# VHH binders against q9p4d8: the designs that were tried, part 18

Target 1, 280 residues: q9p4d8
Amino acid sequence: MDFMKPETVLDLGNIRDALVRMEDTIIFNFIERSQFYASPSVYKVNQFPIPNFDGSFLDWLLSQHERIHSQVRRYDAPDEVPFFPNVLEKTFLPKINYPSVLASYADEINVNKEILKIYTSEIVPGIAAGSGEQEDNLGSCAMADIECLQSLSRRIHFGRFVAEAKFISEGDKIVDLIKKRDVEGIEALITNAEVEKRILDRLLEKGRAYGTDPTLKFTQHIQSKVKPEVIVKIYKDFVIPLTKKVEVDYLLRRLEDEEDDDATQKSGGYVDRFLSSGLY
Key: E = the ipSAE of ESMFold2; O = the ipSAE of OpenDDE; V2 = 0.75 times the mean of E and O plus 0.25 times the DockQ between their complexes.

## First folded at step 4 (VHH)

Design c63 (framework vhh_7b18_3)
Fold by ESMFold2-Fast, scan of step 4:
Structure c63 (fold): chain B 280 residues (1-280), chain A 120 residues (1-120)
Amino acid sequence: as target 1 above (280 residues)
Amino acid sequence: QVQLVETGGGLVQPGGSLRLSCAASGFTFSSYAMGWARQVPGKGLEWVSYIYSGGSTEYQDSVKGRFTISRDNAKSTVYLQMNSLKPEDTAVYYCAKDWGYEGDTYFDYWGQGTQVTVSS
């Protein structure tokens, strides 16, 4: 995939390669986070006296990271979605003008608030080494959280590229569903139970290979790595459903970039738009 | 309405070559990945090769270096050039269309198959 070459961005094979690669990143980040206890204090608002800031220790640290990285063009990349868009600073590097491949409202499709809530309430308890506090490791814990959150955000919001590719290929069918505001119909169109099962089976095998040392004896009881079944559950319950939400939300608004239905259909619609963008 | 029609199968001697063609209709061909799979007598269906919409290719280890998958988007056709054929390549070869959504490779439509027989 090359974001300077639009035709490579909406190629389904390249999208799948990116999604499969992101599985590895997410699993390794979970393994890093799993070495620490849950440390609930990291996520409590006003737990620490941070000057001029109302929020959690994690909120502060993540916002500082995003401020710094915005200054070196991180959020100019079309696949990066910030948790705190209000803290972003102007880059001091020359701006990269990536060709537009997504709809004008793509940056408004942002489920990071929901990701953060699920991460702290569901994911952390499932992957942490224990439920208590580790006072000496709060900073390292929060750094591991940031890596987990950013990789989850990138994976889930990558659904925007999937949705655009599907809109281009299915045109008339999707347009009809959008005009009817048929959320269930759109969700059915983007869902395949057998593919989902294969993704979960692959994650189970990756989790066994990466998260569990295959040389450990059965009597070994000290294991701080993430259980493969927990990784599968997180994908089944959160990653896949949130990716679908991103895709549905993107598609429901997709006609906002079209002037009218007659003009769109007369001009060959989505295919003509796709070709004129240089994506073929 | 999706239709996949394979041609080019037949009888060939070991070491020979065959070119399979699959004519596709009923969908936007250029937007989908395509693949070839084969049913070997006495074994299950096995994947042979895959070509993404962008042209990237993948091959089963046993055919790598001998088979080449390609596509012609203007003709809505996918090809499998089979060289250095072995008796073990004897099978019914199926053209298949990828389902086209995120996640793993999944074939949602299949052709009727074309017989390839490699015999001495």
Scores: ipSAE 0.013, ipTM 0.483, lowest interface PAE 7.2, mean pLDDT 85

Design c7 (framework vhh_7b18_3)
Fold by ESMFold2-Fast, scan of step 4:
Structure c7 (fold): chain B 280 residues (1-280), chain A 119 residues (1-119)
Amino acid sequence: as target 1 above (280 residues)
Amino acid sequence: QVQLVETGGGLVQPGGSLRLSCAASGFTFSSYAMGWARQVPGKGLEWVSYIYSGGSTEYQDSVKGRFTISRDNAKSTVYLQMNSLKPEDTAVYYCAKDWGFEDTYFDYWGQGTQVTVSS
């Protein structure tokens, strides 16, 4: 996948490779977070007296990270979606002008508030080593949270590329559903129960394989491992449903960029350009 | 809407070659990955080969080096070139269209074409 070459971004094989790769990143980040207790104080608004900031310790730390990373072009990348878009600053590195592969409103499709809520209320309690506080490790805990949140955000919002690829491939059929504002019809078109089962089965196997350290001689680190079934549950209950929400929200607005709704002609033109790209 | 029509099956001797063709219609062929699977008598469906929209290919270990999958987007056709055929390759061969994203899943299948490898 090369964001400077739009045809590689919307290639379904490259999209699948990216999604499969993102599974590994998410699992490894969960394993890292699992070494710490839940530490609920990290997520409570106004728990700590942070100067000139209204929010949680995690909100503050994540916003500072995003401010710094925006200055080194992280959020210029099409697949990165900030939790706090208002804190982003201009990059001091040379600008990269990525070709527009997504619709003009793509940056308005942002479910990070829901991701943050689900992460703190459902995911952290499921993967943490214990339910209590670890006051001396709050910073390390929050750093692991940031890695988890950013990888979840990238994976879920990658649904925008999936949706655009599906719009191009389905042509008139998807245009008809969009015009009808048929949310259920769009969701049915982008959903396949057998594919979802395969994703969940693969996650279970990866969780079993990656969660085990064959060099461990003692059981002292058993608590730091994430149960494979918990990883599967998180994907089933949150990652997959939120990805679908991103896809549906993206598709419902897709005709806004069109002066005319000739989706078939547009898809045909893109496919012609794609096939001439030399991706073989 | 979607139709997949296989041709090229038949009787062939061990060590022989056969080329299967699958004519597709009812969807934007060039945008989708295509595959071949086979049904051995008395056994379940078995994946044989896969070709991505961009041309990259994958093969089941038992056919690797003997079978070659290819596509002609201008003709909306996918091919399976089968060389060094063995009696164990005897099966009904199905052309299949991939569902289109997130993971590999065949959402449409042809009616199948019989391949018999015997003396």
Scores: ipSAE 0.255, ipTM 0.645, lowest interface PAE 3.9, mean pLDDT 86

Design c8 (framework vhh_7b18_3)
Fold by ESMFold2-Fast, scan of step 4:
Structure c8 (fold): chain B 280 residues (1-280), chain A 119 residues (1-119)
Amino acid sequence: as target 1 above (280 residues)
Amino acid sequence: QVQLVETGGGLVQPGGSLRLSCAASGFTFSSYAMGWARQVPGKGLEWVSYIYSGGSTEYQDSVKGRFTISRDNAKSTVYLQMNSLKPEDTAVYYCAKDYGWEDTYFDYWGQGTQVTVSS
């Protein structure tokens, strides 16, 4: 996949390769996070007296990371979506202008607030080594959290590319559903239960292979770093549903870019949205 | 309505060649990966070859170097050029459209075309 070459972004093989690679990254990041206890204090708003900041220790650390990384072009990449877009700084490196493969509003589709909430309330308790505090490891714990969150964000928001590819492939049927604002119909159209089952089966095998020491496969005292079934459950309950939400939200607005006005599109797309407001 | 129509099957002697064609309609052909699978009498369905929407190809080990898959997006047609045919290549060959984005899933299949390799 080459984001400078739009035709490679919507190629089925490249999409599949990217999704498979992102699965590996998520699993390895979960394994890294699993070394630490849940440490609820990391996620409590105003737990620590951080000067001029209202939020959790994780919120502060993640926002600082995003501020620094924005300065070296991380968020110029079309597959990177920030948790705190308002803290981003101008890059001091030359701009990279990627050709538009996604709709003009793609950068407004951001479910990171939902990801953060699910991560802290559901995912961390499922993967952590224990439920208590580990005061001596708060920074390492939060760093592992950031890597988990960023990989989940990239995977879930990759649904924008999947949705665009499906729109191109299934155009007439999707267009009809969009015009009718049929959310359930769109969700049904983009869903394939058999494909989802195969993804979950693959994740189970990866979780077993990556989360367990392979040299211990012949012992009854095999200690998994993260239970493979928990990885599957997280994907089934949160990753797949949030990816579908991203796809549905993307598709519902997709006809905004189909207005025949090249001058408006070149000017920044705001007029396209205004003209399309009555399409609902 | 999605339709896949295979042609080009027949009887051929070992070492011979055949070209299968699959004419597709009812979907945006250029956006989907396409595959060929075969069913040998008394055995299960087995994948033969796959071509991604971008043109990259994959082959089952037993046909590598002998079979070539290709596509013509302007004609909405996928081809399977079969060279150096062996008796074990005898099967009904099916053209298939891949639905899956996250994993391979063939959602539509052609009617099949019989290929018989015998003396």
Scores: ipSAE 0.018, ipTM 0.501, lowest interface PAE 7.1, mean pLDDT 85

Design c9 (framework vhh_7b18_3)
Fold by ESMFold2-Fast, scan of step 4:
Structure c9 (fold): chain B 280 residues (1-280), chain A 119 residues (1-119)
Amino acid sequence: as target 1 above (280 residues)
Amino acid sequence: QVQLVETGGGLVQPGGSLRLSCAASGFTFSSYAMGWARQVPGKGLEWVSYIYSGGSTEYQDSVKGRFTISRDNAKSTVYLQMNSLKPEDTAVYYCAKDWGLEDTYFDYWGQGTQVTVSS
């Protein structure tokens, strides 16, 4: 996938490959986070006396990271979605002008507040080494949180590219549902239970493979790895549903940029790429 | 369990016609796009035609005007009507099921049916 080449961005095979690759990043980030206790204090508003800041330790650290990374043009990339867009600063690097691939409102599709809430209330308790505080490692813990959050955000908001590609490839059916504001119909159309089962089965196998170390067979350290079943549950309960929400929210607004005729004309444009994606 | 079974292949003279059928089972047929691809002797697999769940169709340039893809949702069957056949159309023809709209991709293929166009 090359964001400077729009035809590679909306290629369904390239999108699929990117989604599969992002599974690895998410699993490895969960494994890194799992070495630390839950440390609930990291997520509590005003738990620490942070100068000139009203929020949690994680909120502060993540916002500072996003401020710094915006200055080196991280958020110029079309697949990066900030948690705190109000803290972003001008880059000191030359700007990259990516061709517009998504609808004009794409940057308004942002479920990061929901991701952050789910991460702290559901994901962290499921993957952490223990439920208590670990004061000695708060900074390392929060850095692992940031890596988890950013990879989850990228994966979930990648649904915008999925939605655009599907709108182009199957626009006539989607257009009818958009006009009716039929959220349930759009969800049904973009949902494939068999594909979802394959995603979950693949995650289970990856979780087993990445979490198993034969050299640790008789050591206590093996229990610090994330259980494969927990990874599957997180995807089933949160990652897949939030990706669908992003797709539905994107599609409901898609006709704002287009006439119905334009949507229909584009629907067949990627058919060759469907087959090529199926053959590797 | 998904199964795709192709029938209708055979030997035909140049300029002749054949109709391929693909009987699908194990999934909600009407919800998925379907396609045809062919393996040409000495070449790789190449896409032939695609039919969306809504009924819209697409064709490879070399078969446009000669081949017609269609579907019968009540019978869970997709068809490829091949007219004005040329020796270059000689291939094993495969039916394929699209994964659907969340993670669109061809996920299942049939066993194939041989089409031979020879004088």
Scores: ipSAE 0.000, ipTM 0.164, lowest interface PAE 14.0, mean pLDDT 82

## First folded at step 5 (VHH; framework vhh_7b18_3)

Design d1 (at its last look DockQ between E and O 0.01; V2 from the best seeds 0.00; counts 0 for: pae O 13.6 > 2, placed apart)
Fold by ESMFold2, look of step 5:
Structure d1 (fold): chain B 280 residues (1-280), chain A 120 residues (1-120)
Amino acid sequence: as target 1 above (280 residues)
Amino acid sequence: QVQLVETGGGLVQPGGSLRLSCAASGFTFSSYAMGWARQVPGKGLEWVSYIYSGGRTEYQDSVKGRFTISRDNAKSTVYLQMNSLKPEDTAVYYCAKDWGYGEDTYFDYWGQGTQVTVSS
């Protein structure tokens, strides 16, 4: 897909290809994080005396990374969602004028707080090498955490592109559900149990393949201890449900981008008014 | 109401060619990926080929280089050109529509099928 060409971004085939590749990145990051113990001190609020900061070591390190990355335009890209939007700074590089692909409020559809909470409380204990501390590698552990969090965030928030593509293709059905505030109806429309099973089955096979990957056996540590079933459970229990939440939250607000219906009655008043990306 | 109607099947000698057509109606054809699957005698249903709305194609390994899927969005029609046919290609061929959402492929509507028989 090319974010400078909206039609390639909202092509569901391209979206699905990207989601499949994000699985590989997430699995790799989980395996790299699995080399460290859970190290709860990394996540404990104010465990370390960080100047002018209230939060965990991970919070601080991630926020600093995002501040720097924003200055080089990372969060100008439509598919990057920050954990700490309030620390972002203006870039000193020339702006990239990405065409408008998502709804105007897309940046407000942000479940990174929930991702961070689930990651530290549920995911880390499930993939870590052990439950204790490793004080000699706190920085390395937190760097691996950042990679995990960023890949999870990108994958989960890609639900916004899935939702927009569906809205464009079958907008009339979705518009009625939005007006009724029918969350159950929207969830039913976006859910397919057989698709979810295929995703989980593919994850199981990928997890097994990475466990025998020769490139992993040359790492600093022994080959991954993460069982493929743990990766599958994380997707089933957290990644898939959070992605659906992103899709629902995105769709419920989609009509905010509509024209003023009270001022003028034109043909439509549903999705046809909002299909185009406008001028560049 | 979604409707898919396959035509173009028949009896062909090994090495021959057939062109299958699938006329689609009841949905916005240009927004959906389409595919072909086949029911081989004594075996289960297997996918054959897939074409996305933008024209990208995918093929099962056993048909790559011999089969070509294409679509005409103006006519709401998907085609399967089958060349160098082999006896193992004998099957009922079904046109199918992708459900058009989510993170992976799923055929939610199917045609009635058209028989392709490759035999001397």
Scores: ipSAE 0.246, ipTM 0.668, lowest interface PAE 4.7, mean pLDDT 85
Fold by OpenDDE, look of step 5:
Structure d1 (fold): chain B 280 residues (1-280), chain A 120 residues (1-120)
Amino acid sequence: as target 1 above (280 residues)
Amino acid sequence: QVQLVETGGGLVQPGGSLRLSCAASGFTFSSYAMGWARQVPGKGLEWVSYIYSGGRTEYQDSVKGRFTISRDNAKSTVYLQMNSLKPEDTAVYYCAKDWGYGEDTYFDYWGQGTQVTVSS
């Protein structure tokens, strides 16, 4: 997706294509992660004596990655959402002026905490090569985790684009629901059971097609393939619901920008009327 | 591959006792918390008891004082001693392995379960 072309960003077809591509990335990353055991030590708080840091090895490594990536404009991209927004640094690269496609508060929509929790507690157990520790691959394990987490985050937060597109397409119906703060109504409106089924079916097929890639980056141990059913379950139980959450959260606030625009137009109209009335 | 095999279930009268065993394999048993859960037909799974790798135990309120969870790391086995059994304890009992992450207990593997029936 080209974010410099705002007219294409909210195209439902383009959004779909992006989401489909993200599926491939996520599956690939799961497969990469499946090379390693669960390695609980990576996720335990203060398991290792990390200087000036309170948290898990994964938390530390992920935060360091985001710190570096922020300096190269990763999080200037509209589709990237950090797990650790407090560690981000300014870029030394020239600024990219992306057109504003999403609402002004879009950067405030962040469910990464939930993603991280679900990933370590629910997803890793399903995709790991086995239970237990693998001390010789803790770094590789954590690196693979970061790839998984970032890809999941991107996919889930892409719901913001979906939400914006739906807002534009649904018109008055969705506005009424938002005004009423009818969360259930909004969720129902944005949910397409057939589309969800198609996604899950596609994932199953993709999962089956993804064989043992001999080019796995971290091939030190017997490569365990992620079961296609596990991938489907992860999407069904976590990815899709969290994406919906993002959509709903985004939509509930969507009228805030409209009110501001109306206020600015009304204020401008008053100024113009005042200027035209010649009453100095 | 992780395997959990429950044994010791059966029919017992109210006030009776049973001892469940769960033989574990396929992972470093001593490094993980183990737990028991139970399920009544048509109802959801509910946790019964946990035993952490360090030996700390937790119980559901309904079984406190009656049930005792223990483990033998040498045998890779977790036990549930159930005393003063009540009809309400009738369920399929499952052994579970803890994922081992965070402060919360999450289970990643389950046995096939053993039926416990308490009936006069």
Scores: ipSAE 0.000, ipTM 0.247, lowest interface PAE 13.6, mean pLDDT 86
ESMFold2 (binder alone), look of step 5: mean pLDDT 87; pTM 0.879

## First folded at step 6 (VHH; framework vhh_7b18_3)

Design e1 (at its last look DockQ between E and O 0.59; V2 from the best seeds 0.00; counts 0 for: pae E 9.3 > 2)
Fold by ESMFold2, look of step 6:
Formats: sequence, C-alpha cells, structure tokens
Structure e1 (fold): chain B 280 residues (1-280), chain A 119 residues (1-119)
Amino acid sequence: as target 1 above (280 residues)
Amino acid sequence: QVQLVETGGGLVQPGGSLRLSCAASGFTFSRYAMGWARQVPGKGLEWVSYIYSGGRTEYQDSVKGRFTISRDNAKSTVYLQMNSLKPEDTAVYYCAKDWGYEDTYFDYWGQGTQVTVSS
C-alpha cells in the first residue's frame, strides 16, 4: 500500500496483504526471541543502575530506540505507534506530509502499555528457551524483545485502518451502534469466527514451516523451541482481542470527526435566511 | 436484500468457451470484492477466482491462463470468461460477495449456474 494515496490504504485487499505479511514478521521475531531464556531481570524495574531513569532495562532500551528511530522518521508514518510518545524527537530527514487517512484522534488509540504488559507476563514465558537468566545475553535478548514488541504493536494498531475502512463501507449500521455506545454490538459486527479460524490455521502452518526450514530468513541455528500451537494461542488470546479493542475504541469515537461536519451544516442557516429574503 | 444472479452456463465442447455473468444488487457493489466458486461432482466446493474492488485478481492454479474474472462497477456485474474448457471444469458455478475484513469470507451466494463440458 502507499500512504501517500489514501485509497490504497483503505482497500481491503491491501489491508489483508499487510496483515498477512505482519504475521510472518511476528513469527520470525518470536523464533529469534526463543533463542534466549526468559531472563526476568530484563523486565524488573530498576534492576540495573541506569542514570536518571526509573523503569526496566527493556523500558530504557526501547525508549532510546524510539527516540533514535523518530529522528529518522519512523513515527511520522501513519502505521507506527510508539510505546513512549514522550521521547520522540524531530526527524533529521525531509518531512513527508502524509494525507489524513485516519480520524483526527487516531494517535490517541494506543494500547502499547497493555501490549508491553502482556508481552512481559504472558508472551515471553511462552516462547523463551527456558525460565532462567542469561547474563551474558541481556542486551541481545532485549534487542529481540524490541523487534517482537514493535511488530506486535504494528499488527494490533493496524486495526485502526481496518476500522476506518469498515466505517466507510458500512457506516449506517455502525453509526447506530456508536450512538448507543454499544461496545458489544460493535465487537460482534467486526467479529467473524470463520475468519479468525482461518487466521489461526494459517499461523499454525506458518509456525511449522518457519520452525523447521533453515532457508527461511533464519540463522543457521533455528531454535525449534517455539511450538506452533503457542504462536496460535498468543494470537487467539492476545493479538486478535487487542486488535478488536483497537477497532472498537477507534469506532466509538468516529462520530467526533463527523461532529465538525454537522456543526458546519447547522451553521448554514444564514444562507437559508438570505435566499428566502429574495435578495439573490 | 443482497441478491446475486448468475447467467451464462450451459453445455460446451472441450476446448470451448463460456462467459458467466453475475448481476448484483442490494449493496454498494464497487466497495466489495467478489468471487467465483464451483461445486465439482465428487470433490466438494472449491474457490475459482477472486476480484478485489480495485480490480486486482487471483486465480486457482488449475484455471490460471484459461479463466479471466472481471467486473463492471457501473452495471454491478462480475464476469468469468472461461476459455479452453476441459471436462474437469464441469461444475455448478457460484458467484459470491466477500465481507471478511481480516480475511476472505463469502457471506452471500448466488443460485449457481451449471457448466457442463462434454464429449
């Protein structure tokens, strides 16, 4: 898709292709992370004496990566959502003026705090090589964590594009549910159990293929410790539900942008009075 | 009130051609992807071809190079041009509307049209 061409971004085929490619990235990143033990010291608040910082080693390292990546335009892209918005800095590169594709509040739809919590408490224990520490590998472990977190964030927040595309296509049905604040109704409208099953089946097949094929972008040491069923369970229990949460949160506020249009339409009463006066 | 009505089926000789049409109504046709599937005797239902709202197409390997899916948004119609027909293409062909947002899911189907390739 081309973010300079809004019509390509909201095309359902392009959205599906992007989501499928993000699966590949997530699986690859999980396999790379699976080479390391759980290494709970990486996630323990203030485990290391980092000057002028209160948080985990992962928190610090990720925030520094986001600061640097913002300077090369990463978080100017509409599909990138930071874990630490307050550390972003001005880009060194020429600015790209992306057309407005998403609603004005889209950057407020951010579940990265929950992603980070779930990643640390649920995902890492499920994909790690073991439950211990590897003090010689803490930096490499945290680098793999960053790749996992960023790919999960991108996939989950892509739900904003799905939600916008759905709003444009099925507006009347969704508008009524938004006005009622019917969270469960919106979630039911966006949920399709057969589609979810196909996603999970595809993940199972991909997990088997990536875990056993040494030619698929992996190093010579493919770690076979990530069971495909674990990848499927992570998607089923966390990725899919968080994506739905992003979609619902986005849709619930979508009429805020239409409110500006409604106010403009209501102010048109001057024109009506003027025309009725017979002056023009 | 979504309706899909297939026409253009019939009996043809091997190597012959047919053009299937599917007239759609009850939804904003230009916003949705459309597809063709077929019920082959003894093999169950299988997808044949798919066309996105922007015109991008996909085909099952067994029909690539022989079948062409197209759409006319002004007429709310999707077509399947079937060339070089083989006896194995004998099936009931169904037009379908896609609504699946994160993956393909056909929510409405036509009545089907019989294609028979014989002799």
Scores: ipSAE 0.011, ipTM 0.498, lowest interface PAE 9.3, mean pLDDT 83
Fold by OpenDDE, look of step 6:
Structure e1 (fold): chain B 280 residues (1-280), chain A 119 residues (1-119)
Amino acid sequence: as target 1 above (280 residues)
Amino acid sequence: QVQLVETGGGLVQPGGSLRLSCAASGFTFSRYAMGWARQVPGKGLEWVSYIYSGGRTEYQDSVKGRFTISRDNAKSTVYLQMNSLKPEDTAVYYCAKDWGYEDTYFDYWGQGTQVTVSS
């Protein structure tokens, strides 16, 4: 997706393509992670004597990665959401001025804490080569975890774009629900069981297809492959629901921007401005 | 209420052309992808062509190079130009509205228009 072209960001085809690509990335990352044992020590707070840090080895390594990534503009991208926003640093690269596509509060929609919790407690046990410790691969394990987490975060928070697109598309129906703060109504509106089924079916097929690829990046000793059914379960139980949560959270606040605009500009509704801007 | 009304079907000889139209109402047309599907008697529904809100198009392999899907947002209408028609293209053609953004799914359908290709 090209975020420098705001007119394309909320396009159905582009959104779909992005989501499909993210599936591939997530599956590959799970496969890479499956080379290593669960390694609970990686997730235990203060298990290792990390200088000037209070937390788990994963927390530390992830935060360090985000620190580095921030300096190369990763989190200037609209679709990237950090786990540790407090450690981000300024980039030394030229600034990219992305046009605003999402609501003003979009950066406040963050479920990474929940993602991290679910990943370590539920996802890792499902995809790991075994339940034990693998002392010689703690670093590699954590690195693979970071890739998984970042890809999951991106996929789930992409719900913001989906939500924005749905807001624009549904119009008065969704506005009424938002005004009533009807969470259940919003969820019902944005949920399609057949679509979800199709996603899961596709994932099953992809999982089957990709599980046969011997070209793993960290291939010292391939101990196990991720079962396609586990991938499907992860999406069903966590990815889809969390994405939905992001969508709902985003939508519940969506009228905040409209109220501010009405207060400041007597002129044409957000929709009219959007249409008049020639972006659509 | 969402309404889709197909027109333009008929009888044509092999090698001939038809243009189907689908007039849409009851939703913000410009924000949704639209599609055409066809059904042969006794067979399942198969998608023919898809057009996204941004104008990108997709086609079933069997109709690539022969069919062209387009849309006029001002008229809330989607079109299917069918050239070089073959007997195997004989079917009821349905216009459909896409539901959402996570995956392709048609939630509303027209009544269909009959296309018959025969010598």
Scores: ipSAE 0.322, ipTM 0.710, lowest interface PAE 1.6, mean pLDDT 88
ESMFold2 (binder alone), look of step 6: mean pLDDT 91; pTM 0.920

